# Miniprotein binders against a2bj90, part 53

Target 1, 235 residues: a2bj90
Amino acid sequence: MSRSARRKTSALNTVLRVVEVFASIQGEGPFTGTYSVFVRLAGCNLRCPFCDTRYAWSLEAGKPLGVEELVEEIARYEPSLVVITGGEPLLQRHPLNSLVEGLESLGLRVQLETNGILPAPARDEQLWRVYHVVSPKDVPVRVPGAKLHPSWVDYARATGRAWFKFLVANEQHVREVAEYVAKLGIPRSRVYIMPLTPEKLDMKELLELHSRIASLAVKWRLNFSPRLHLLVQLP

## First folded at step 6 (miniprotein)

Design li24
Fold by OpenDDE base, second read of step 6:
Structure li24 (fold): chain B 235 residues (1-235), chain A 108 residues (1-108)
Amino acid sequence: as target 1 above (235 residues)
Amino acid sequence: GSLEELFEEFLEITYEMLEHIYKAMEAAKRGDEETAKKHIEEALKLSEKLLEIARKAGSPELEKLARHLHETIKEMKEAFEKGDFERAIELMWEILETVFEIIDIIES
């Protein structure tokens, strides 16, 4: 390998395809209510029919940004949490590890949102150190090609830094989630159910849906994730 | 092109291939066999192109993975033709794992 080839391979490891960077409140999962900077990465290995960020599905939807530049941009917001999301962030795994290293060097906490199809972080990855909210798309929503990679269960047990967030619309979905997590040996304390929100719900309908799903969470002894950002009209 | 340009092209085509595979699965789920067949054929063509790029790049590892993708997509085509959607989902999983390995190699 020529010296030039080694230098340019190093460039791929330092560039992310980024759709958007914005500050808001984390509206979902265990970090709900946290002032966060969201980094939406481009590219997804799924095409969920209920996806609210379809514009991020193509890698071409993202602009190439250097990791260092992105770290500086994020730091200017003085976030309490950095949320890496997108399509599927783990499609850009290598430069994402570099991003995490940069953010952690500044003492910033990082949380990843992932669909759980790709393998969990290995112990030698910077991603091993961050928090993960895994949102399986096989249960109950049955997106084609969605399957939770087994390594996420092992990662959750080993680190305590993973939670599983399931989209649910009714009690049958909650039952399916409860059976699924029991089968996989996922502790209920790590499981969140979140309302599956169709497009075009008004605020009354959205609140009613939240109320129903929250009541089901209590009944089934699961954690509840709101869609807080939708309820408070933040991005 | 430079080796880096070939790797960038390889990644772009890999994502395009994945898009076709997903669209094929979505079409199949809707009972649109014709659309499913069209998308899986495009995915198959793209996997052949990946194999060519890997050969041009002189990467035995990428060539091996591209070959595996191509063969897995062929099996997926056969699964669709037989109406074996369970097998098609398994094969889609195998494709995704292989794509992950490809990304790891290119980005390392």
Scores: ipSAE 0.023, ipTM 0.455, lowest interface PAE 5.4, mean pLDDT 89
Fold by ESMFold2-Fast, scan of step 6:
Structure li24 (fold): chain B 235 residues (1-235), chain A 108 residues (1-108)
Amino acid sequence: as target 1 above (235 residues)
Amino acid sequence: GSLEELFEEFLEITYEMLEHIYKAMEAAKRGDEETAKKHIEEALKLSEKLLEIARKAGSPELEKLARHLHETIKEMKEAFEKGDFERAIELMWEILETVFEIIDIIES
């Protein structure tokens, strides 16, 4: 095929390395309770001690899937929300923009979950137009190599399409989060605190942890994110 | 600085290099050849800095990976010059595989 014909016929379409695709309820963040399809992309640039999805750290954990095939698979679920997570999905930035373009063409709402180390979307990216839940790992538990890219704060202010979600275990952690977001100028309305669950807890312990962190959210005037899927025993 | 500081600097420059590669890919996708060339040339310079840091750290493994990144990015620049965007995409995956090897070494 000629070069111009190839460009016109989506010859620029790429593949993504995908660990899993499944339907569930979004259990976290601003869209908690939404019927969602989750797309977990392979590869992560961090090695968090509290990571629940260590199986996704390697690129080899992912199967190569064409963007068009993946869009069709996602559409079959008829979701209210598409959650793209990982690993770190922005490591596959180029094919991710193509995936977002395909999903947006179907009128699907898209949310990315990212550690925020790589830059926020630029205005000329398809990713500019979707929702982002940024989970900084430099506060309160400092993960080596984790530093929030400053462009995420600018993106949040410019678009209103980013929120910042922090794992917290106690009030000292919440205090550190409050200082961090104040220093960066992140509005409290864009901040979520979520229970840190580094060990397996029984249901009573899980409920007590949720209650404690929710109470701290009220005290500190921050938003609360549950881990609803854990409470209702969904993936 | 300490070995730990050199490894942190190596990771920071690796992420900055990736940022330029992503910008080059997006510019190339929309037909902005001048912007794509600018960013790929910055990525080449950053890969040279990675080689310098690997040498200071005394890591033959990181030196090998930094050299491989430089060669892959150079090949990506040639792909852009030829208008071979599909080849550039293949090279982007090779860059990511190399970056993962870097992360595994530094975080081990």
Scores: ipSAE 0.200, ipTM 0.605, lowest interface PAE 4.6, mean pLDDT 84

Design li25
Fold by ESMFold2-Fast, scan of step 6:
Structure li25 (fold): chain B 235 residues (1-235), chain A 108 residues (1-108)
Amino acid sequence: as target 1 above (235 residues)
Amino acid sequence: GSLEELFEEFLEITYEMLEHIYKAMEAAKRGDEETAKKHIEEALKLSEKLLEIARKAGSPELEKLARHLHETIKEMKEAFEKGDFERAIELMWEIVDTVFEIIDIIES
């Protein structure tokens, strides 16, 4: 008898590699302050030097979970928002569409966090109907290989369900973001700038950094994203 | 051990290959044929490495998938040369499906 079972094509849409599932408050982006369940998927197509979740880079960091089992686990938290994040969740696109279908069938609101290298959802995908926070890593932070797929701009305009969130350290970065979004035709109303936080800031330094970046957001007429979970010491 | 290290290397190269596929598509869409060709050629080299690793690991399943990736990337290159971007998009999605199949197998 065979010791290794071969995967069937249908199984590609039923299993996800999951690092962790936990309840917290969404600390970033357009849904800041929302009671959320975070689903961190394994695997990433980038190796960002400022990455806070390096433990999720490898697929081996994830435990295989069936879509139905994961939907049931998420539902038990009774969340106002399901945040699907990780490394890069679109690397697991096929089973992710199945997960989204299950979550939507329960009336749950879903937000995906993505680096935007992989194409935006097509109209026939379940992912077309959920919220996306796209975090480009080509500008201003210049991660090699991190070019935003142009379909994300079209998706944002067509659906109103995508926002673009940029890590910034100073005014030079904000200027580069403003030029980038203007060139790509991304509406300023869909753009967030967020503090690029070094790992060892004390609370006073963290607040001062937030204040500086928020002031730049006002000056440049962009939206501001805090990192609220860091300020209130939640995961 | 060595076999586990081969499977980990296989996954890492698979993701790197996929990155080059997306960059090739972006370049092709904006009419940058030289950049598209460069990324497709790099993806082809990476798919050849996947074949070598699968053979060293003694995995007929991974060999089949690596060969399928190599052939699909070749077809994608031909689609770019013909200016058939609709076909190139279809082939990109086929590469993505194959990548998920690889992930499932390595899960063991």
Scores: ipSAE 0.000, ipTM 0.141, lowest interface PAE 16.4, mean pLDDT 82

Design li26
Fold by ESMFold2-Fast, scan of step 6:
Structure li26 (fold): chain B 235 residues (1-235), chain A 108 residues (1-108)
Amino acid sequence: as target 1 above (235 residues)
Amino acid sequence: GSLEELFEEFLEITYEMLEHIYKAMEAAKRGDEETAKKHIEEALKLSEKLLEIARKAGSPELEKLARHLHETIKEMKEAFEKGDFERAIELMWEIIYTVFEIIDIIES
């Protein structure tokens, strides 16, 4: 087989390790409130202390699904937004570009959620054309080995298709985020702060935490992301 | 402490190595064999640096995994040279699985 034909066949047979596919409302970030299909890819390059999706850390947590099969499954939901999350989706970068190509060919809007340790998309990747919500883990709650790749700042400035979302518990965290984004030259318009929610808050405590962090967002002139799915009790 | 700093450095270099693996895969997919070879050679050098750091950290487990990465990347280079892109994809997954073993050791 020629290299071209072999590459084409391999691309069609490319598999992703997928933990789950489900419909919900995007509860976070710039597309909060959008009817979405969530595609959770297996595998993560971090072991964050506050991770609520530890079941997705291992690649073995995911079922191997062909890109074409996955595109067809997603399309059946007729979503306004496809949210590709994980783990860390960019660990499966090669088949992920093929998935994005298939979804865009159907006119579907795609958002990737990433920790930003791996580089931002290059112009020749399908991933260059989709939206990215980057959750740096080097501030305010530092995870060892977690450094935001500098190409994400350039990508955000060049495309307007990346935002930076930070988990914060108090005003000191917000101050550290503000200093971090100023140092890196990240525009405030591209920055979201979001409540760091302990596992066992009642609804009153959850709402009070949201209120406090939202007030800090106003004070520090940053955008606020709720965790809407927690407030309305969706997955 | 210094051991924690060595583990952080090990993870940073591991991620830099993965960046080169992905760039090699994309170059190979486009038929750019020279660029693919350049990135694989860089990944090999980074895997050698991982061996040095594992030795400084006194971790036989990380040293074994760094050696496994080096051998797997060498096989991936041979796959690209033979135009065996299907084999290269299999080896990329082997590298990713090995990286998860490294994370499990360091973060456990």
Scores: ipSAE 0.017, ipTM 0.426, lowest interface PAE 7.5, mean pLDDT 83

Design li27
Fold by ESMFold2-Fast, scan of step 6:
Structure li27 (fold): chain B 235 residues (1-235), chain A 108 residues (1-108)
Amino acid sequence: as target 1 above (235 residues)
Amino acid sequence: GSLEELFEEFLEITYEMLEHIYKAMEAAKRGDEETAKKHIEEALKLSEKLLEIARKAGSPELEKLARHLHETIKEMKEAFEKGDFERAIELMFEIIETVFEIIDIIES
């Protein structure tokens, strides 16, 4: 490969399309309540109903940022957790591995949020070493084209670094999730159900929805994820 | 099936094809030429199925995009054979962009 081609390839491997970087509290999943920096990557391979981040669907929604510049920006916040979300972050897998390497070199804990359609990390990837919250879209309300890659179940068993988070609106959804995870052999200890929040709920409605889904989590012996940032009105 | 079932099948095959593209790229990056070739050949077969489904659905737009995917994957195969990984990466991004166009059409 020529020097010019190698430089161009390096740039494509070390540039991420980033929608936004901001500090907040992780409101969802196993690290709920943690002071975090959120890195929202552009591009998504699904068009989910009830998607809260439709503005991130296009790759064009993201500004190109170098990995080194992004690591420096994140480090200034001194976060307890770096949450890499999107869109679908694994669409930018190659530069994402470089970002993770940079963040880990600073001792920062990293969590990926992914829809799980693309394969789980391989052992030789930097992504193998970080935490993953997988949100399958093939159950309870199936999104067309969505299918959880089976490697995510193997990754969860091998590493203990993956959890599965499902949006649910009612008890029938919880039953379908319970059947799905049992069929795949996912331990209930790694399963979170989370309220499916339509746009424009008032605070009373939002709290009532949280209470109802939390009660179902107890009944079905699953973990509950709030959407804490919505309850405390943080981004 | 219905038109809705054809569009669902089209998306499922599109994501399966994209998985093979990713696996081919990772294998090529590690110097595993046989694995890369296997995944590119599977991606080519899946792109041919996409063209067939688009024709059954009567969608000229999806037919055009399926044909574009097939040609882009063929170019990616040639790039791997020549050791032109810079070109292969460019073509991978073109495939991803085409996949987004497919999603936008079907989910619109």
Scores: ipSAE 0.006, ipTM 0.297, lowest interface PAE 9.5, mean pLDDT 81
Fold by OpenDDE base, second read of step 6:
Structure li27 (fold): chain B 235 residues (1-235), chain A 108 residues (1-108)
Amino acid sequence: as target 1 above (235 residues)
Amino acid sequence: GSLEELFEEFLEITYEMLEHIYKAMEAAKRGDEETAKKHIEEALKLSEKLLEIARKAGSPELEKLARHLHETIKEMKEAFEKGDFERAIELMFEIIETVFEIIDIIES
């Protein structure tokens, strides 16, 4: 392999398809309330009927950005957390590891949002070091083709850097989550339930839904994730 | 066309192909076998065009990736025909990863 071919392959691993970069408050999961820069990556392996970011499903919806440029852009916001989300960020696993390396070199904390279909990070990946919020789509919402990869359970046990966030609309969904996590051996302390919000809810309905699901979280001894950004009208 | 025009065409067809793969998978998941078959057949035709464009561009790297796409789509077609949706999902991910490699080559 010529020196030229090795240089081209090293450049290939440094470009991400990015839909948007913005600063806001993390509204969901264990980092709720954290001032964060969100990096929304393009491309998703699911087509969830309740997805609020359908515009990110296509790879074409993202612009190519170099990892170095993206690190510099993120750093300008002085974030308390970098949230990597999108469609499915792990579809861009290779350049994503390079991004994580760049961000960690600046002392920035990184949290990944993933649907958990793709394998968890291996020990030799930079992604091994970051926080992960896994949002399974098989339970209770039963999105076709969604299946939690078993390696996420092992990763959660090995590192303590993974949480599982489930979308729920009612007590039956919460029951299904409780049974599912018990079967997989996921500790309840790592489980969040979050309201499944239809697109047409007004603020009153949204608050009522949050109250109901939060009460169910207490009843079932699970953590509650708000959709804080929706409640406070942030992006 | 120029080499740049061939790469642009290659990328456009790659995205079109990928959209058919997504639609095929969605249809299969709904039990719409006919729609799934139609989309996977279209994706297969598009992957053949990618092979032709890569050859015209004189890019052995893109030709290799286009060939890999074509073979993976064939396997995905067979998986659908067998009702092996788990395998079809695995193959879809392999296609997506290959598409990212293509994008990286063309945009680099």
Scores: ipSAE 0.015, ipTM 0.370, lowest interface PAE 6.1, mean pLDDT 89

Design li28
Fold by ESMFold2-Fast, scan of step 6:
Structure li28 (fold): chain B 235 residues (1-235), chain A 108 residues (1-108)
Amino acid sequence: as target 1 above (235 residues)
Amino acid sequence: GSLEELFEEFLEITYEMLEHIYKAMEAAKRGDEETAKKHIEEALKLSEKLLEIARKAGSPELEKLARHLHETIKEMKEAFEKGDFERAIELMYEIIETVFEIIDIIES
């Protein structure tokens, strides 16, 4: 191994590969409408056909950024919420725990977005103390290789800090989600269904899709997540 | 088809193997050497299954990457046995890179 390779390895615990950092409004999930800073980490352990952020799939898509420098950059935005997303952020688990520690030391609220394939946080991780929105890819449109780690259900029950968000296009998808969460014992109060948006819907089509999925959420007694940023044309 | 089933199985085993690597590293950080070694042994066993599946699928690229994973996990086990934590972290980084290459090939 070269000197550069050794420095890359030692940086594994203090450096994150970051695709982008930007301020916006959280458009999805339980914190919809919150002024947030988004931190998109590089690398993903899935290749979803409906993925909007394919540019983040490779770990090499991210630029190395020190945890302390990243904390300082995030703090300058004075956000109400820090949203850590990816790719799959848990692929960079060790430096991610350090980032969370730094952000919490500043009193910042943190939300992680994860596909739930890798295990939920353990009690001694900094990640145990933050909020998680888990997006299983087991149902309704199964992504090859996707399987929700069972520890996420236990984590949700133990902490009350996890919700499960599913992309749905029609009532059959909602039925499959309802069966899935019932089988796993996930409370309906922690389940969100969200519109699966095809590429290039016009604004009227996008609003009509939101209306249909919201109506299904009422019918099936599940929570509804919009994709608010798409409706108000924010990143 | 059978080939699609093999790729699905390959991905599921790859994720299971990665879980054991993460659990091994966390156990090592806590000083739980025995738990770390057990997870590394499970990861090594899973990497052997990956190599077998890659051969059945007839993909030279996947077979090469699966072989690299097997050898890298084996080296990680040796590093833990010697107490060389720094070397173990280097090998974990290499395993993660190889996993990303595997996923990219399968999802091409």
Scores: ipSAE 0.000, ipTM 0.255, lowest interface PAE 10.9, mean pLDDT 81

Design li29
Fold by ESMFold2-Fast, scan of step 6:
Formats: sequence, C-alpha cells, structure tokens
Structure li29 (fold): chain B 235 residues (1-235), chain A 108 residues (1-108)
Amino acid sequence: as target 1 above (235 residues)
Amino acid sequence: GSLEELFEEFLEITYEMLEHIYKAMEAAKRGDEETAKKHIEEALKLSEKLLEIARKAGSPELEKLARHLHETIKEMKEAFEKGDFERALELMWEIIETVFEIIDIIES
C-alpha cells in the first residue's frame, strides 16, 4: 500500500458522519444527572412514529468529522460521560470503534444509545468495554423491522454493561414490557421504563406524566428513567 | 395486509444482509479472507431474496435498490480478493446509503 492510499484508508476508517456535538446533562437511563457531552451520529435504520430526532435519520444530515478531531472536540468539554447517540450509531460501527479507542485513551467513560437491531459488540471490539443503553422498538408499540438482536441479552449477562429502556404511556404498555423482558430472560434490574412524552406538554403535564410512570415502575418493580433534560429545559 | 408483510420482511432481510457486511469487513481487516468470503456470499444470497420480495411487492424502486445492493456486494467481494480494503470501505458506505434509501421508500 502506498503512503497516500494508507492515509486515505486511515481517514475512511476514522471518519464519522456527525450531526451535532454538545454538552448537557444525561437526562435518561442509569447515568441520569451526569455532566455529559453528546455526540449524535447521522443515519438510522428505523422510522419510529414517536421519534424525537427525525433530523438525524439521513446519513447526509451528518458532517464528516475525523476521529482525532472529534476526540479533541469532546475532550475540550471535560465531560464525566460521553454519550454516543444517533440515529443508530452502530450503522457507523467501524469508525465508531476507533472513536471509542480514542476516548478510552483519555480515560473518558462512554455510553452508547442503540435500538439493538444490529448485533451487540464482540469481545475483540473496543465497544465491548463501554456502556450500552438499548431501546428495543418491538414493544410496547411495534415499529416495523424492529427486532432486538438476541446477542444483546447475552452481552448484558456477560458484561453487566447493558440496560434496556422502554418508552411507556400507560399501565398496559408496562405490562407488555414486563412480559417481553420475562420472555427474553432480561433481568428486571437491567430494565428502565421512561415516559413517552408527546411533543406539546406543558410543565405541569410533563411532571404529572413522570409521576404516573414512576408510580408504575414501583408497582411493577422496574427501574424508572426520567427525561430530566425536558424537566429542566436543557437540550 | 400482505403488502405490509412483504415490506416488513424486506426490512428484516436488509438488516440481516447488513450484519453479514459488517462481519465480512471485520474479518477482512484481520486478514481472515475465508470468513470474509463466507459472509459476503451470505450477503449476496440475501440481496437475491430482497429482489424476489421487491418483485412480489410490485415495487420497481425496491427492485432497483436490491439489484444495486447485489452489484455493490459483488464489487466488495472483488475488492477483498484484491486486498483493496480502501475500496471495500467505500463500497460499505455505498451499501449503508442504499439501505437508507430502502427505508425511506418503505416509509413513504
């Protein structure tokens, strides 16, 4: 391989399509309340009716950024957590492993948010060593094509680094989630239910919805995830 | 209905195909040419199934994209055989772009 071809190959291996990079507080899941930098990758393999980030669906929504440049940008925030989200970040799996390697070299904690349709990390991937919040879209309201890859349950059991997060609007949804996770053998300690928030709720309605879903979490013995950023009006 | 079932099957097979592409790339990067070839061959078979489903659904656009996937995967196999990993990466991105076009059509 010539030097020119080697440099081009390295760039292709280390280029990600990035929609946005911003600092905020992780509002969801097991790391709720953590000062985080969010990296939203372009492209998604689903078209969920309730999706909050439709602007990230197209791969063209993302600007090409080199891994080294992106690592430096992230490091400037001095975050306690790097949240890699999308779209579906595993669509950019190969350069994503390079990004994770760079972030780990700086001692940064990394969390991926994924729909879980694509396989869980293999042991020889850098992604094996980071945290994953998996949001299955087969329940409670099924999205066409949205089947959780069974390797995610095995990954969660092997590593203790995956949790499963479900959007719920009512008790029927919680029941369907409880049945789903029991059938797949997902431990309840790894399960979060989170309010499905309609776009145009006022603050009182948002608090009331959070209260109802939290009460259901207690009743059904599941973990509760707020959408804290919505309550405190952060991005 | 039956058409909705065909579209769901098309997406499911598309994702399975994409999984084989990822595994082929990973094997090729490690110099495991036989494993890369096996996964590429599986991806080719799945792209043939996509063409069959597109025809049953009566969608010329999906037929075109399924055929494009098959041709791109064939080129990717040739790139691996030549040791042209740079070309294989370019073709992988083309496959991903085509997958997004498939999703957009099905959701329209």
Scores: ipSAE 0.031, ipTM 0.393, lowest interface PAE 7.4, mean pLDDT 82
Fold by OpenDDE base, second read of step 6:
Structure li29 (fold): chain B 235 residues (1-235), chain A 108 residues (1-108)
Amino acid sequence: as target 1 above (235 residues)
Amino acid sequence: GSLEELFEEFLEITYEMLEHIYKAMEAAKRGDEETAKKHIEEALKLSEKLLEIARKAGSPELEKLARHLHETIKEMKEAFEKGDFERALELMWEIIETVFEIIDIIES
């Protein structure tokens, strides 16, 4: 391979399509309440009907940013956590590994949000070292084309750095989640249920839904994920 | 072996044990009591090896967890013998949680 081909391949591996970068509080999953910088990557392999970030579905919705520039931008916020989210971040796996390397070199903790359709990180990837919150879309919400890749269960067992966050609207959904995770051999301690929120809920309805789903979490001995950012009116 | 080699061996045996637990539960769900019994007995033997390795490694924490696994697998054997599949499922969850605690300790 010519020096020019190596430079072009290196350049492609150092640019991300980014929709937005912002500081907020992590509102969901095991890191709820953490002061975080969110990096929303462009492109998604799903079209969830309940998606609140539909503007990120196209890769073209993101601007190309260099990994080094992005690391510097993130570092200026002095975050307690860097949350990589988007559509589906793992569509940009190669430059994402470079981003993780840069962030870890600064001692920053990184958490990935993924739909779990793409394979889990391999041991030789920088992504192997970070935290992952996997949000399956096959159970219970049955999004077309959603299927959890089995390697995420293996990754969870190998590293302890994965959690599974399921969207639920009622007790039947919670039962389906409980059966699903039992079948896969995922421990309850790594499972979160989160309210499936329709776009038109007022604050009273949102609180009532949170209360119902939290009570079901206790009943079924599962962790509860709020949508804290919606409750406290943060981005 | 080195302490690292003992921890690697401990993890390998833990995963092998867990695979036997899964196969036992699957066999029990199919009504294959003989296969279920065979796998739970193998899991029990592996849990005894975990106790031995934890002692050799000088890790009180791993020894405690290995002991808990061994006791839980014994209870799961009794649950299968009684035909109490609901209890066996609860015990399987406890085993899985204990395995994740082991992983968190060794990979930390």
Scores: ipSAE 0.295, ipTM 0.677, lowest interface PAE 2.0, mean pLDDT 92

Design li3
Fold by ESMFold2-Fast, scan of step 6:
Structure li3 (fold): chain B 235 residues (1-235), chain A 108 residues (1-108)
Amino acid sequence: as target 1 above (235 residues)
Amino acid sequence: GSLEELFEEFLEITYEMLFHIYKAMEAAKRGDEETAKKHIEEALKLSEKLLEIARKAGSPELEKLARHLHETIKEMKEAFEKGDFERAIELMWEIIETVFEIIDIIES
């Protein structure tokens, strides 16, 4: 089968606004340690105080790329995992479904990183079939405008393909996360706490922070996510 | 206070409108014209609510963007009725760009 036979004509192909594509190791969440290609989509609906990727906030930060071109670029890396991140990738939802379709046709595993403000995938979307790491921004320190869409909890329970990841600095933050997930009925098995890393930590400070948050994960019976790429000095 | 609540409501309705645009696109893509029309009509109603909220907030800039959304969604409805899916994709991107202008104003 030719590429044309697998897709609509070029006039009907969708375009994504893409900031960067690069290979690295997934440093966070349930797939920590996996050789991955990261696809950063442009545009975000939040202005988080601790955002590391402020350059991706504007849609204009992204260059327009056709879905087929992007699939081919990703495939050349031969990744074990494709991580689609941003900004907020669900703001480009329609062309994103087309990208996921193309990646899955090649047998590639896909993970989406999202703030969870927009609804979870419906069964008729390609996005229903991929993995999602949801980073709610309403706890422990609320970002204005952030509210987790309740459909993400139902999606996680129905599919087993969503996890919830929270940045925490101390035990007070962990307590607030535990109360939040209990109130919303999020299973603890789907919850990760991850160190909130200020800029300019030395390696000793970074390891000590990881140790403290990991210890709190054990105490509160939650999963722990490192920021492995920071520990091994990868992007 | 009250102004912050109006801006939060404006963003929430903007995201709901955008979701209906995406549902209309997916329905149109599979040839489900009735479902596409239903979602476009809902998006039009939401754009009218955006105009009302922008007026209450005293923001001429948001009023202009809400009117532009309403006009663009009407054009998208006509594109679906004519079976012009290429035009519908073009108008979808115009809506996305307008949504980002809204985000920039409110989050500025």
Scores: ipSAE 0.319, ipTM 0.659, lowest interface PAE 3.5, mean pLDDT 84
Fold by OpenDDE base, second read of step 6:
Structure li3 (fold): chain B 235 residues (1-235), chain A 108 residues (1-108)
Amino acid sequence: as target 1 above (235 residues)
Amino acid sequence: GSLEELFEEFLEITYEMLFHIYKAMEAAKRGDEETAKKHIEEALKLSEKLLEIARKAGSPELEKLARHLHETIKEMKEAFEKGDFERAIELMWEIIETVFEIIDIIES
């Protein structure tokens, strides 16, 4: 395909299905503590039993919003980071590239959260330029239909703009993560383990779980992701 | 539309189709056979649209992949109807792999 054909495909899908837009603190991954605007996109290609955003699983749960209108809405919050999340944001890849272009034109930093099932951004996508936190659901939690697409490993190596965040409940899960990332050739410096939080934990139980998983992160020489928003009672 | 518009439409429908495949598998895991069947039927209709778009685009490669998707979804429907969940899971993975190949071709 000619170079000209690739550039024009970004323009046609100017509408995103958006569940919610809100300002908060990024509670997870390498950007923990960052004042962020969250854009939760509708639709997910997984049905994780531990998902805290089940209301975003349906594409119909999102309202259609124009990319330009959404960029203006985001900009009003003066965010230090724009976090694109959802169900699975990459189900809306084309209008998402247009959104990223609009946000970057304003000098806003963008971080995508993805389950890593869909291919990583290509070099000609606007998404290539942003930060990605990939949350595989095949290891250790073994969600049906979850498989990390190999291109994310290549993207991480090529750009240094990807991190991998794994949900863990115990030391066996941490071991499985360590083996998995070693097999795939993912550097440990790009790996985060995060507490798998069941529903209905009280604050004491939540803190204890964080403490245990953080200690395991140190033991296994992995990065730790809190669920900071849960600890500080933010969205 | 332009060839580019057809490829965009093709990708959108591919993602929608995949979404229904995942919903079907989730419903099946919950024992909700009726919901699973509904989503498989929707995925099948979407795969027919992919064949039409690929033909309009004049892409033999996309037509081949869209045909493979359509036939694999039919086989998955049959596996579900027979209660062969193991086969349905295998076919789901084949669909996913084919979708990735489609994405790679269109985005390359």
Scores: ipSAE 0.013, ipTM 0.290, lowest interface PAE 8.3, mean pLDDT 88

